# Designs tried in a protein design chat: VHH binders against q86w26r167to484. Part 15

Target 1, 318 residues: q86w26r167to484
Amino acid sequence: SLVVLQGSAGTGKTTLARKMVLDWATGTLYPGRFDYVFYVSCKEVVLLLESKLEQLLFWCCGDNQAPVTEILRQPERLLFILDGFDELQRPFEEKLKKRGLSPKESLLHLLIRRHTLPTCSLLITTRPLALRNLEPLLKQARHVHILGFSEEERARYFSSYFTDEKQADRAFDIVQKNDILYKACQVPGICWVVCSWLQGQMERGKVVLETPRNSTDIFMAYVSTFLPPDDDGGCSELSRHRVLRSLCSLAAEGIQHQRFLFEEAELRKHNLDGPRLAAFLSSNDYQLGLAIKKFYSFRHISFQDFFHAMSYLVKEDQ

## First folded at step 4 (VHH)

Design p23 (framework vhh_7ubx_2)
Fold by ESMFold2-Fast, scan of step 4:
Structure p23 (fold): chain B 318 residues (1-318), chain A 125 residues (1-125)
Amino acid sequence: as target 1 above (318 residues)
Amino acid sequence: QVQLVESGGGLVQPGGSLRLSCAASGFTFSDYAMTWVRQAPGKGPEWIATISSGGSTMRDDSTKGRFTISRDNAKNTLYLQMTSLKPEDTALYYCARYSELTLVGDAETVTFDYRGPGTQVTVSS
């Protein structure tokens, strides 16, 4: 069987997918149906050493001695969870672009088209934007929509985000009094941005005077809080705008070329200092053969979308 | 009386390795999923990895390239192998009996019913 889980950026699809693996492993989900359940992060598939099913299984297990032959003995007892199909990375080389995807990405396409392991089960998560790319690969699929937070879930989120109960109450009160913010916080990723912004404001002793009117205003408030003028090293307004342009350029390049993981060299090319931009960029260390390599990504995929959209405003402001 | 006792922490230089152990008693260890969590001074708890009774694992993306969780059900012991340690890995590391994977803020974390007192890992030159 094949199931597609759809949801906007930041709706907790990744955590849900990973929770399903653990629920299966503890016997509470799909009891007796699968011998193995593999979690595959689509954005990480390009990091495989070779475009082989064996390498994918070693990656998923975190063990290069995983018993591939035994695992593949009964393919109908396997479940692959392909998380973030919209984040599949593609090669940029002219020749490869004309001829299609990298071999590593082709492996996932073969699984989805049922050409590889046709009797295995698949669960795919994606943002709606990538459905046009996914639908042609599907022969028959069930679709499930992941909705955002209920009112109770929003309240719980604010309480969980803030360790201090008084700060949680103050932040939630601000949000509840603003219909636009309250509705926007139905998206979990927006809740994180809003809570981070409000926490930053409260920690700096600032009063929240202006209320965001849309998601763009929310992200702009976050940027203003964590990338102010004259921060670190006597930065001028021009220096702040330079960093903003660089983030917008990185985001635009990533979206244009379907890249979501960036090496330090790519950040340097854009004059970005990854460690000093932790409010916007996260880093992960990956075991690639015998080496460990660091990659950066936007802290939330919504930031990459936001900075890409913002690139028009920044360019017009020169 | 569930008891979890961590060991193996200590002072290590950047780039070094450490293997942490957690001895479990007071329950049937082989029936439960187990997890490792760390907490740095002034920071909230950060989930590292969970391993099921059967050996299936789920790991936090930021550390999974350097850390490996494993278990020995015959010895009632949980392990965390840490490589390429960085100053940022300095924290109190504790084991816990897994309950649920959840999301708090922008970070994945776990709920648990029992945890150990922790073992201190300090990474500095």
Scores: ipSAE 0.585, ipTM 0.853, lowest interface PAE 1.8, mean pLDDT 82

Design p24 (framework vhh_7ubx_2)
Fold by ESMFold2-Fast, scan of step 4:
Structure p24 (fold): chain B 318 residues (1-318), chain A 125 residues (1-125)
Amino acid sequence: as target 1 above (318 residues)
Amino acid sequence: QVQLVESGGGLVQPGGSLRLSCAASGFTFSDYAMTWVRQAPGKGPEWIATISSGGSTMRDDSTKGRFTISRDNAKNTLYLQMTSLKPEDTALYYCARYSELTLVSEGETVTFDYRGPGTQVTVSS
């Protein structure tokens, strides 16, 4: 089957797509339906514009020795999530032109046209801007339009998030007075981050003097609020940078292998204490056959993307 | 030759509703995305909504709760259902065959290869 999930900028399409992968991996979504779910970030797959199907599968698995023949044996049990089709338009065409090549049909276009793996399932997310380029590739598709929170839904979210009505009113007033924050809260995941940050500030008796101007500033404000302070030590800044680097390393490894669940041993390998980082990591017990095993995940999937992006900026010698 | 003809405009009271129609001819209507654009006196054109050939819609956030775009491919007709109309909605409304949607710092604009002459909507007591 083929489903196109579309929405304007900031409607949480990537967050939803990644959560679907996580929920499938944990057995809560499409149980028994798919043997493999491949998440393909169109923003990052630019390197594979001229690649064959085998290279795409190696990239998705994070392993050049992935069992391609076994994976392709039952194509009807495969799901490809093509996240951000609109990201292919300009980078794809411009990269081909820079190589002195005319635009040609890519492997992803062959998948969408159902010429490659015609019985596989496809979920495509896109901003509406790219629909005119996507629709000629589709013979039949089910379209789902994702809208972010309306103004009324944002007000309801704030009221539901805060137990104290006065805190809810104050938080919403702060957000409404900042057009950037107000628009950002149209994305449910960003709305949660903003509410969590403001609640943390208010519970610590702090006054919000400077408000974030973009999503990176929002996440940085959250990190600054919830990383543990070092009251008895010397420089708490050094301790925080070590934890930040470890979170960035964990996120980067997860993105590279397209994993969203981490075992306790992996956190320890990165010198991370899951319970002490409850603001960033959540744990759940999953039943695998007869065994119950604990896994950690980033509390919001946008944190994994944020820390992954930060991994390019955080250097060992800084 | 491509032709687009709008109808359904008029004078309406604040809080009222209005349905605009656009009759298309001279091309295979079902193969093209279609859009509604409005232009108020002294202002540039403002994009309202686009509907793809497959029926998927894009809408401007400021109007999406009050305006709904739809199409009837069998009749080669595009529609805009407007509810809870405000004086600020007073403008010339025209349909256009979608060419390209461009984001700019002051808002979202659209480029198109063909447009109709428009139908006037006036919201006033």
Scores: ipSAE 0.000, ipTM 0.097, lowest interface PAE 22.0, mean pLDDT 70

Design p25 (framework vhh_7ubx_2)
Fold by ESMFold2-Fast, scan of step 4:
Structure p25 (fold): chain B 318 residues (1-318), chain A 125 residues (1-125)
Amino acid sequence: as target 1 above (318 residues)
Amino acid sequence: QVQLVESGGGLVQPGGSLRLSCAASGFTFSDYAMTWVRQAPGKGPEWIATISSGGSTMRDDSTKGRFTISRDNAKNTLYLQMTSLKPEDTALYYCARYSELTLVDEGETVTFDYRGPGTQVTVSS
């Protein structure tokens, strides 16, 4: 069987997919149905030099000695969770493409077309905009839409985010009193941004007197919290404007070339290493050939859009 | 009463290794999935890894290959082996009894019914 989970950026598709693997492993999901459940990040597969089923299985198991022949003996008892199909369609840096990386010829396309392991079960997550690329690969699939957090799930998220119950209650009260923030927190990724901002304000002893009125205000509040003009740890060598300009340039290059993964060398070129980097960019180490290579991405896809838009305002001042 | 107590944290130089332990009591340890979570100064909690009652593991992508979660059901103890430590790994590390992953793509966190007081890990030269 094949199920497609659709949802906009930040709706928790990746977390839901990973939760399904854990719930299967603990015996609470699909008991007795599958012998193996494999979580596959489409973004990670794109970085592999050669996409071969055996290597994909080693990657998923975290064990290079996993018994591939035994695993593949009963393909109908396998579930593959292909997370982020829309990320599989993104172009790569020229050097990576010339190393034989091809999205059209990837192993994941063969799995989806049912040319490889035709009797296995597949669960695919994607943004709706990538459906035009996915639909030609599908024969018959069930489609499910992810709409984001319910009201109860928002309350539960705030309780899980804050270690201190009083901080959790205060943060959620602020959000509930602002219809724009409350509705925006239906998107789990926005919930994370809002909670991070509020925690930053509370840790700095600031009182939240004026609340954001739109998504731009939400992102500006986050930026102001984690990139203060005078309070950067004392003797920082990076000024707020320098870091902002660098982030805007990185975002603009990414949008221009439809890239969402950046090499460590690209960040160094923009002078983005330093104490404030982690607030805006996440990093992951990937095995690429004989070396482990670090790639960065914006923590929220909307940050890339936001910083790109800000690039015009920052450049106008110069 | 459920009780979780972490140990093994400390000051370590970049590139070093540490092994964290979590001693569990007050419940049947072997029946529950267990998790490690960290919280860096001024940041929210970050999920690191979870291990099922049967030993199946899931790890956050940012620490895969450097951190290994394991358990010893006979000793009611959870472990986190950390290698190639970086300054950005500096945080308070908690063990917790796993309940659920929350729906966040950009910094997964877990719900848990009990957690320990944590053990501080500082990576500095």
Scores: ipSAE 0.000, ipTM 0.333, lowest interface PAE 11.8, mean pLDDT 75

Design p26 (framework vhh_7ubx_2)
Fold by ESMFold2-Fast, scan of step 4:
Structure p26 (fold): chain B 318 residues (1-318), chain A 125 residues (1-125)
Amino acid sequence: as target 1 above (318 residues)
Amino acid sequence: QVQLVESGGGLVQPGGSLRLSCAASGFTFSDYAMTWVRQAPGKGPEWIATISSGGSTMRDDSTKGRFTISRDNAKNTLYLQMTSLKPEDTALYYCARYSELTLVGSDETVTFDYRGPGTQVTVSS
């Protein structure tokens, strides 16, 4: 089957797509239907030097020795998530294609047209404007529109998040008076981050005088709440810096390899351990063919992007 | 090796207060986040609050405003201060060493690797 998730920028399409992988791994979504689920970032596929089917599978698995023959034995038990199809329409990609230097788009087109692995399942995310390029490739697709949280749904989320009505009202009032925060809360995961930050501030008796001006400020406020310096009732300054640096390194490695899932060994490599990481990372069991492995992921996809961006700043301090 | 032992429970009248304690041993207490969980007869476990190694509280779910979680790292002890107790607060209260917290909307799932046997709190006239 083929499903197209449509939505304007900021409607949580990427977050939803990645959450579907997580729910599948825990047995909550499509139990027993797929042996492998592959996440393909269309914006990052453009950067690959060679993108034949085997190479694409190696990148998705994060392992150049992945068992391609075993994976392809039952194509009907495969799900590909093609995230951000609108990224493939950029002029740069057209130039690469004209020069014969980019078979990536041709491979994705063959998958969408059902010429390659015709019995596999596909989930495609895209902005509505890109449909004119996508529709000619589709024969039969189910379309789902992602709208994000309405104003009423944002208010309801705050009321549900806080059991104390006074705290819920105060938090929502703070957000509602800040256009950047209010608009950002259209994305459910950002709503959680904002609520967690405000709850932390209120429980510590802090008065919220300076409000975040952009998404980076929102994530920094959240980080400061759960990894505060010693003089602010938290872990040591040195320990906090070490954890932040390690999270940045993990995020950078994930982006480098187009991965949002990390094995326990990767956390150990980055010296990531301990309960305070629970604010940033969650774990789930994933079935990779016949094997079951525990993987960690950032609680919100924007955390990985945020920590990756910060990795360039933290390198200077090392 | 890891041990968690709760104390301070008992019978209290509605509107009363209790302070629960959890004595930890067998691990470096100051390195771990700690949590309080309760379970009423015939109901599932309910997460109350988690406190980080540094003292930050992550969330105080159903008892926000009446219960306060705190810790004393020098004494390897976790506390739960309970005020304005109601009959609905009757439950077995246990402390646990925090593992992870997952949020899906307003829904929460807390996992822990070790927990104590619990201390009974009964709120009745």
Scores: ipSAE 0.000, ipTM 0.096, lowest interface PAE 19.3, mean pLDDT 69

Design p27 (framework vhh_7ubx_2)
Fold by ESMFold2-Fast, scan of step 4:
Structure p27 (fold): chain B 318 residues (1-318), chain A 125 residues (1-125)
Amino acid sequence: as target 1 above (318 residues)
Amino acid sequence: QVQLVESGGGLVQPGGSLRLSCAASGFTFSDYAMTWVRQAPGKGPEWIATISSGGSTMRDDSTKGRFTISRDNAKNTLYLQMTSLKPEDTALYYCARYSELTLVGEGDTVTFDYRGPGTQVTVSS
């Protein structure tokens, strides 16, 4: 069977997909139905050494000695969770390793079209913007829409995020008394941004004086908290503007070329120091053959969207 | 009475390795999924990895290539093998009996019934 989970950025599609893997592993989801469940992050598929099923299985298992023959013995007992189809990169046109392949050779496209392992089960998560690329690959699929956190789920998230009960109560009180913030937090990714922003404010001994009016204001509050001027004599605002312009440029390049993983060299090309921008960028080390290579991504896909949108407003000269 | 006691933390140089242990008592260890969580001063708890009662594991992407969670049900002990340690890995590490994992991308959180007091890991030159 094939199920498509769709929802806007940050609505918890990845959360649901990863929870399904854990629930299956603990025996609470689909007991006795699948021998293997493979979680595939679509943005990482570009890192495969070659576009072959065996390499995908090694990647998913984290073990290049995984028993491929045994795994493929009963394909109808396999479930593949293809998480973030909208983040499936065009690495074959943008040669990250100077080794490009045609998008038509994409293993995931063959899997979705049922040319590879036609009897396996598939769960695909995606933002609606990618449906035009996905729908032509589908034969018969069920569609499910994800809307986000309930009021109880929002409360639970705040209590889990803030280990200190008083900080949790303070943060949730601020959010709950503000209709715009409270409604925005129904989006799990926005809920995380809001919690991170409030924690940053509390750690700096700042009182939350101004209330965000919309999602853009929420992201701007986060930016202002984690990228403030240093007040060293009037030059810091230009330095901050340069960093913001560089983040916008990186985001725009990513969206233009459908890329979501960036090498250290690409950050340096944009005059960005990855470790110093940990509030906006996350990193992962990947084993590619014999080498370990670091890749960066925006911490949340909504940050890439936000900085890309802001790139149209940033002045080039002054 | 459920008890979880972590050990194995300490000061380590960047690029070094540490193995954390968590001794469990007061419940049937093999029946429960277990998790490792870390918390740096002034930051929220960060989920690292969960291992099911059946031995299946799931790890946070930022540490997946460097950290390995494992368990020994005969000894009622949970382990976290950490390699290629970085200054940003400096945190209080604690084990917990898994209840629920909320994965929102970068803001992943875990809820748990019980947790240990934690063991401090400091990565510095």
Scores: ipSAE 0.006, ipTM 0.373, lowest interface PAE 9.4, mean pLDDT 76

Design p28 (framework vhh_7ubx_2)
Fold by ESMFold2-Fast, scan of step 4:
Structure p28 (fold): chain B 318 residues (1-318), chain A 125 residues (1-125)
Amino acid sequence: as target 1 above (318 residues)
Amino acid sequence: QVQLVESGGGLVQPGGSLRLSCAASGFTFSDYAMTWVRQAPGKGPEWIATISSGGSTMRDDSTKGRFTISRDNAKNTLYLQMTSLKPEDTALYYCARYSELTLVGEGEYVTFDYRGPGTQVTVSS
């Protein structure tokens, strides 16, 4: 079977996909149906050395000695979770190449088209905007929409986010009194941004007087909290604006080239210090052959989208 | 009745290693999935890793290359092995009894029914 989980940026498709792997491993989900469940991060597929099924299985297992032959004996007992199809290079843009898709992406496309392991089960997560690229690859698929947090789930998130009960109550009270913030927190990624911002304000002893009126204001509040100008003279605002401009440039370049993993050298090209930007960028160390290489990505895809959108505003003001 | 007590934190130089332990009591440890969560100064809590009763792990992508979660069911103990520590790893580290992996954009957070008081990890020269 083939199921497509779709939802806007930040609705928790990745978390749901990973939760399904844990629930399967604990016997709660699909008991007795699958011998193996493979979680495939589509943005990481570019790191594979070869576009071979064997390489993909080694990557998923974290073990170059994974029993590939045994795993593939009963393909009907395999589930592949292809997480973030929208973070693959677009198939239509590969038409500019004589042979079409890149070798690494062609493997996932063959799985989706059911040309490789036609009896395996597939679960694909994607943003709706990428369905135009995905639909031509599908024969029969069930679609499921992820809408985000219920009102009960938002309340539970605030209680879980703040370890201090007093802070949790204050934060939730602020959000409940603002209909725009409360509705925005239906998107789990926005809920996290809002909680992070409020905790930052509370720890600095700041009173929340001005509440955000839209998603852009929410992201700007987060930026102002975690990338404030320093208090050391007239260059503080200039330094902050340079960093913001560089983040916008990185995000724009990533989206233009359909890239979501960045090497340290690329950050340096944009005058960015990855370790100092942990609020916006996460890093992972990957074992590539005998070398360990560090890659950066925006902490949430919503941040890359946000900074990309801001790049148009910054260009217009030049 | 349920108690979780973390240990092993302290001051460490950048690039160093630490092993955190969590001693569990008051429940059948081997029946529950367990998780590590940290909270840095001025930031919200961040999920690090969860390990099932059978030993299957799920880790946050930002730390999975440097941090390893493991458990010893005979000792009722949960571990977090941390390598190549960075200043940004400075945080209070909690162990918790896993309830649910929660939807948070492209990141992840766990809900839990019990957690320990935490052990402080400070990475500074």
Scores: ipSAE 0.107, ipTM 0.499, lowest interface PAE 4.8, mean pLDDT 78

Design p29 (framework vhh_7ubx_2)
Fold by ESMFold2-Fast, scan of step 4:
Structure p29 (fold): chain B 318 residues (1-318), chain A 125 residues (1-125)
Amino acid sequence: as target 1 above (318 residues)
Amino acid sequence: QVQLVESGGGLVQPGGSLRLSCAASGFTFSDYAMTWVRQAPGKGPEWIATISSGGSTMRDDSTKGRFTISRDNAKNTLYLQMTSLKPEDTALYYCARYSELTLVGEGETYTFDYRGPGTQVTVSS
């Protein structure tokens, strides 16, 4: 009834969790076992208006009129998929001393501890680094490890990423001829970064002469391709370094304060223009009460980790 | 024969709202998950949202705060409520009968058995 799906950043845990919801919905997964399956993004729980089960259900359904009473009639026929436990945010955490989790995060903790809806089924995805925080909440759980792509899955990824079959073949050929790159692409998130980088190089008519030798080099190649945009004919090295420093500052603040969603005002404090940084940041509009607010997040959690690590090297001295 | 017919598109001002409908016939609508997809000129199809037969939804992160997918099984009709529309939302909007989500790491490819002819949404001043 409780399964923990664990794997390193970018191993496809979120995609697998989302596929499970849709496969259930079409009757191919767990036929007749559940009446409702709820997908919960842990990083978004902080956006709930109140720490109540009703609000969580309204959020999952996208409908403030969802029939809560009917849904909760048979708890044993419910499955909650808690995606990204390692990205759970703590707005009430004090700078000098940790006081505890927010009330919204307490709701998920009660579900995991089996104090709320004890007969429901739970699937939790997380990076291994958060197991120390998760394990005290568990009484009995099956652990499943996601190890990444097989060789066949890597080939299929390249074919799916590129619309043009010839570009897909070219990109995969480059990767196959580099043992470091080929093995790194066992991590699906690295496949995305590599394919994005190669597509950028090919679209700019550039020949790939230098190949990355580790994950840091792979992310650096991506940064070199997409920062800064060159569509106005000239980008200075100073502008590039300044934007990179600002991304590092944003990432560091996010890690330090356990935040993964950033308001536009926060980007402005770091001198960042969100729309111009679409290669690194994604945005979503959320309906919060009567207002719609835009939040940004790093396109891949590994970008936040990468820029945070680089924050020690990219600092302006005066 | 399976038939899907979209309606409700048109010209709308930035910041406006629009509600799209899709009338389904030729199959038991309540047995299938349904999807909204959009395609801008010169771009590939972009998945927006899928709704199960029972009403559970999966939504694209970039639009889920502004777009709501819903259905009325008694009327064999699928809806997309769009708010805070932007020029970048200009596209042909299709409803489709969901077939499969392909797992390819961080990439998701949604396949469809059938889709409608689409309804044009233009967001301009």
Scores: ipSAE 0.028, ipTM 0.514, lowest interface PAE 7.0, mean pLDDT 78

Design p3 (framework vhh_7ubx_2)
Fold by ESMFold2-Fast, scan of step 4:
Structure p3 (fold): chain B 318 residues (1-318), chain A 125 residues (1-125)
Amino acid sequence: as target 1 above (318 residues)
Amino acid sequence: QVQLVESGGGLVQPGGSLRLSCAASGFTFSDYAMTWVRQAPGKGPEWIATISSGGSTMRDDSTKGRFTISRDNAKNTLYLQMTSLKPEDTALYYCARYSELTYVGEGETVTFDYRGPGTQVTVSS
């Protein structure tokens, strides 16, 4: 069977997908149905040594000694959870007419089209914007929509985010008094952005006088908190604008080339360095054969979308 | 009596490797998902990885490229293979019996019903 789980950026699709693996493992979900359940992060598939099913299984198991032949003996007892189809990366392809599809992308496409392991079960998570790319690959699928946080879950999130109960109460009070902001916090990733913004304001002793009116205002508030416009030691104002332009350039390159993981050399090319970047970018180390390589990604996929959109608006104005 | 006993920690140079072991007793080890959690001084506990009774794994993104969780059900033993160790990996590493994965802050955490006393890993030159 094949199920597509849809939701906007930051709705907790990844956490839900990972929780489903562990719920299956403990007997709560799909008892007796599967011998193996594999979690596949679509943005990481490009990192495989070879675009082969064996390498994907080694990656999922974290072990190049995984018993591939035994695992594949009963494919109908396998479930693959393909997380973030909308983040499936393409290596740079300069000559599109001569080159076919990336071999690493082809593996997941063959799995989804049921050409590889046709009797296995698939669960695919994606943002709705990628459905036009996914639907042609589907023969038959059930669609499910993720709802995000309940009102109780939002309250619980604020309490868990802040170590200080009084800060948690103040932040949640601000959010509850703004219907637009409260509804936006139904998205777990937006709860994180909002809580980070409010905590940053409180730590800097600033009073929250104006609350965001829409998603753009929320992201702008976050940016202003962690790259403040009034940090003016002359050159620091120039460095702020340069950091913003560099983030926009990195985001634009990522969207245009369907890339979500960036090498350190790519960050250096865009003049991205320093501790302030930790507010916008995270890093992970990946074992690639015998080497370990560091990759960066935007902490929230909506940051990449936001900075990319900003880069086009600036270009249009001139 | 449920017992989880970690071993294999110690002092290691940056870039080095360590393999941690967790010996389980007092329950049917092969029936339970197991997890590794670490705690650095002055920090909260950080989830590293969980492995099912059948060997399927779920790992934290920040360490999964350097750390591998595995188990040997015949020996009632859980393992964590750590490579390319960094000073920031210095922490007390706990073996625990998995209960639930939840979303907290910008990431994920685990709850558990039993844990070991931990084994200290110190990464320093």
Scores: ipSAE 0.487, ipTM 0.740, lowest interface PAE 2.0, mean pLDDT 82

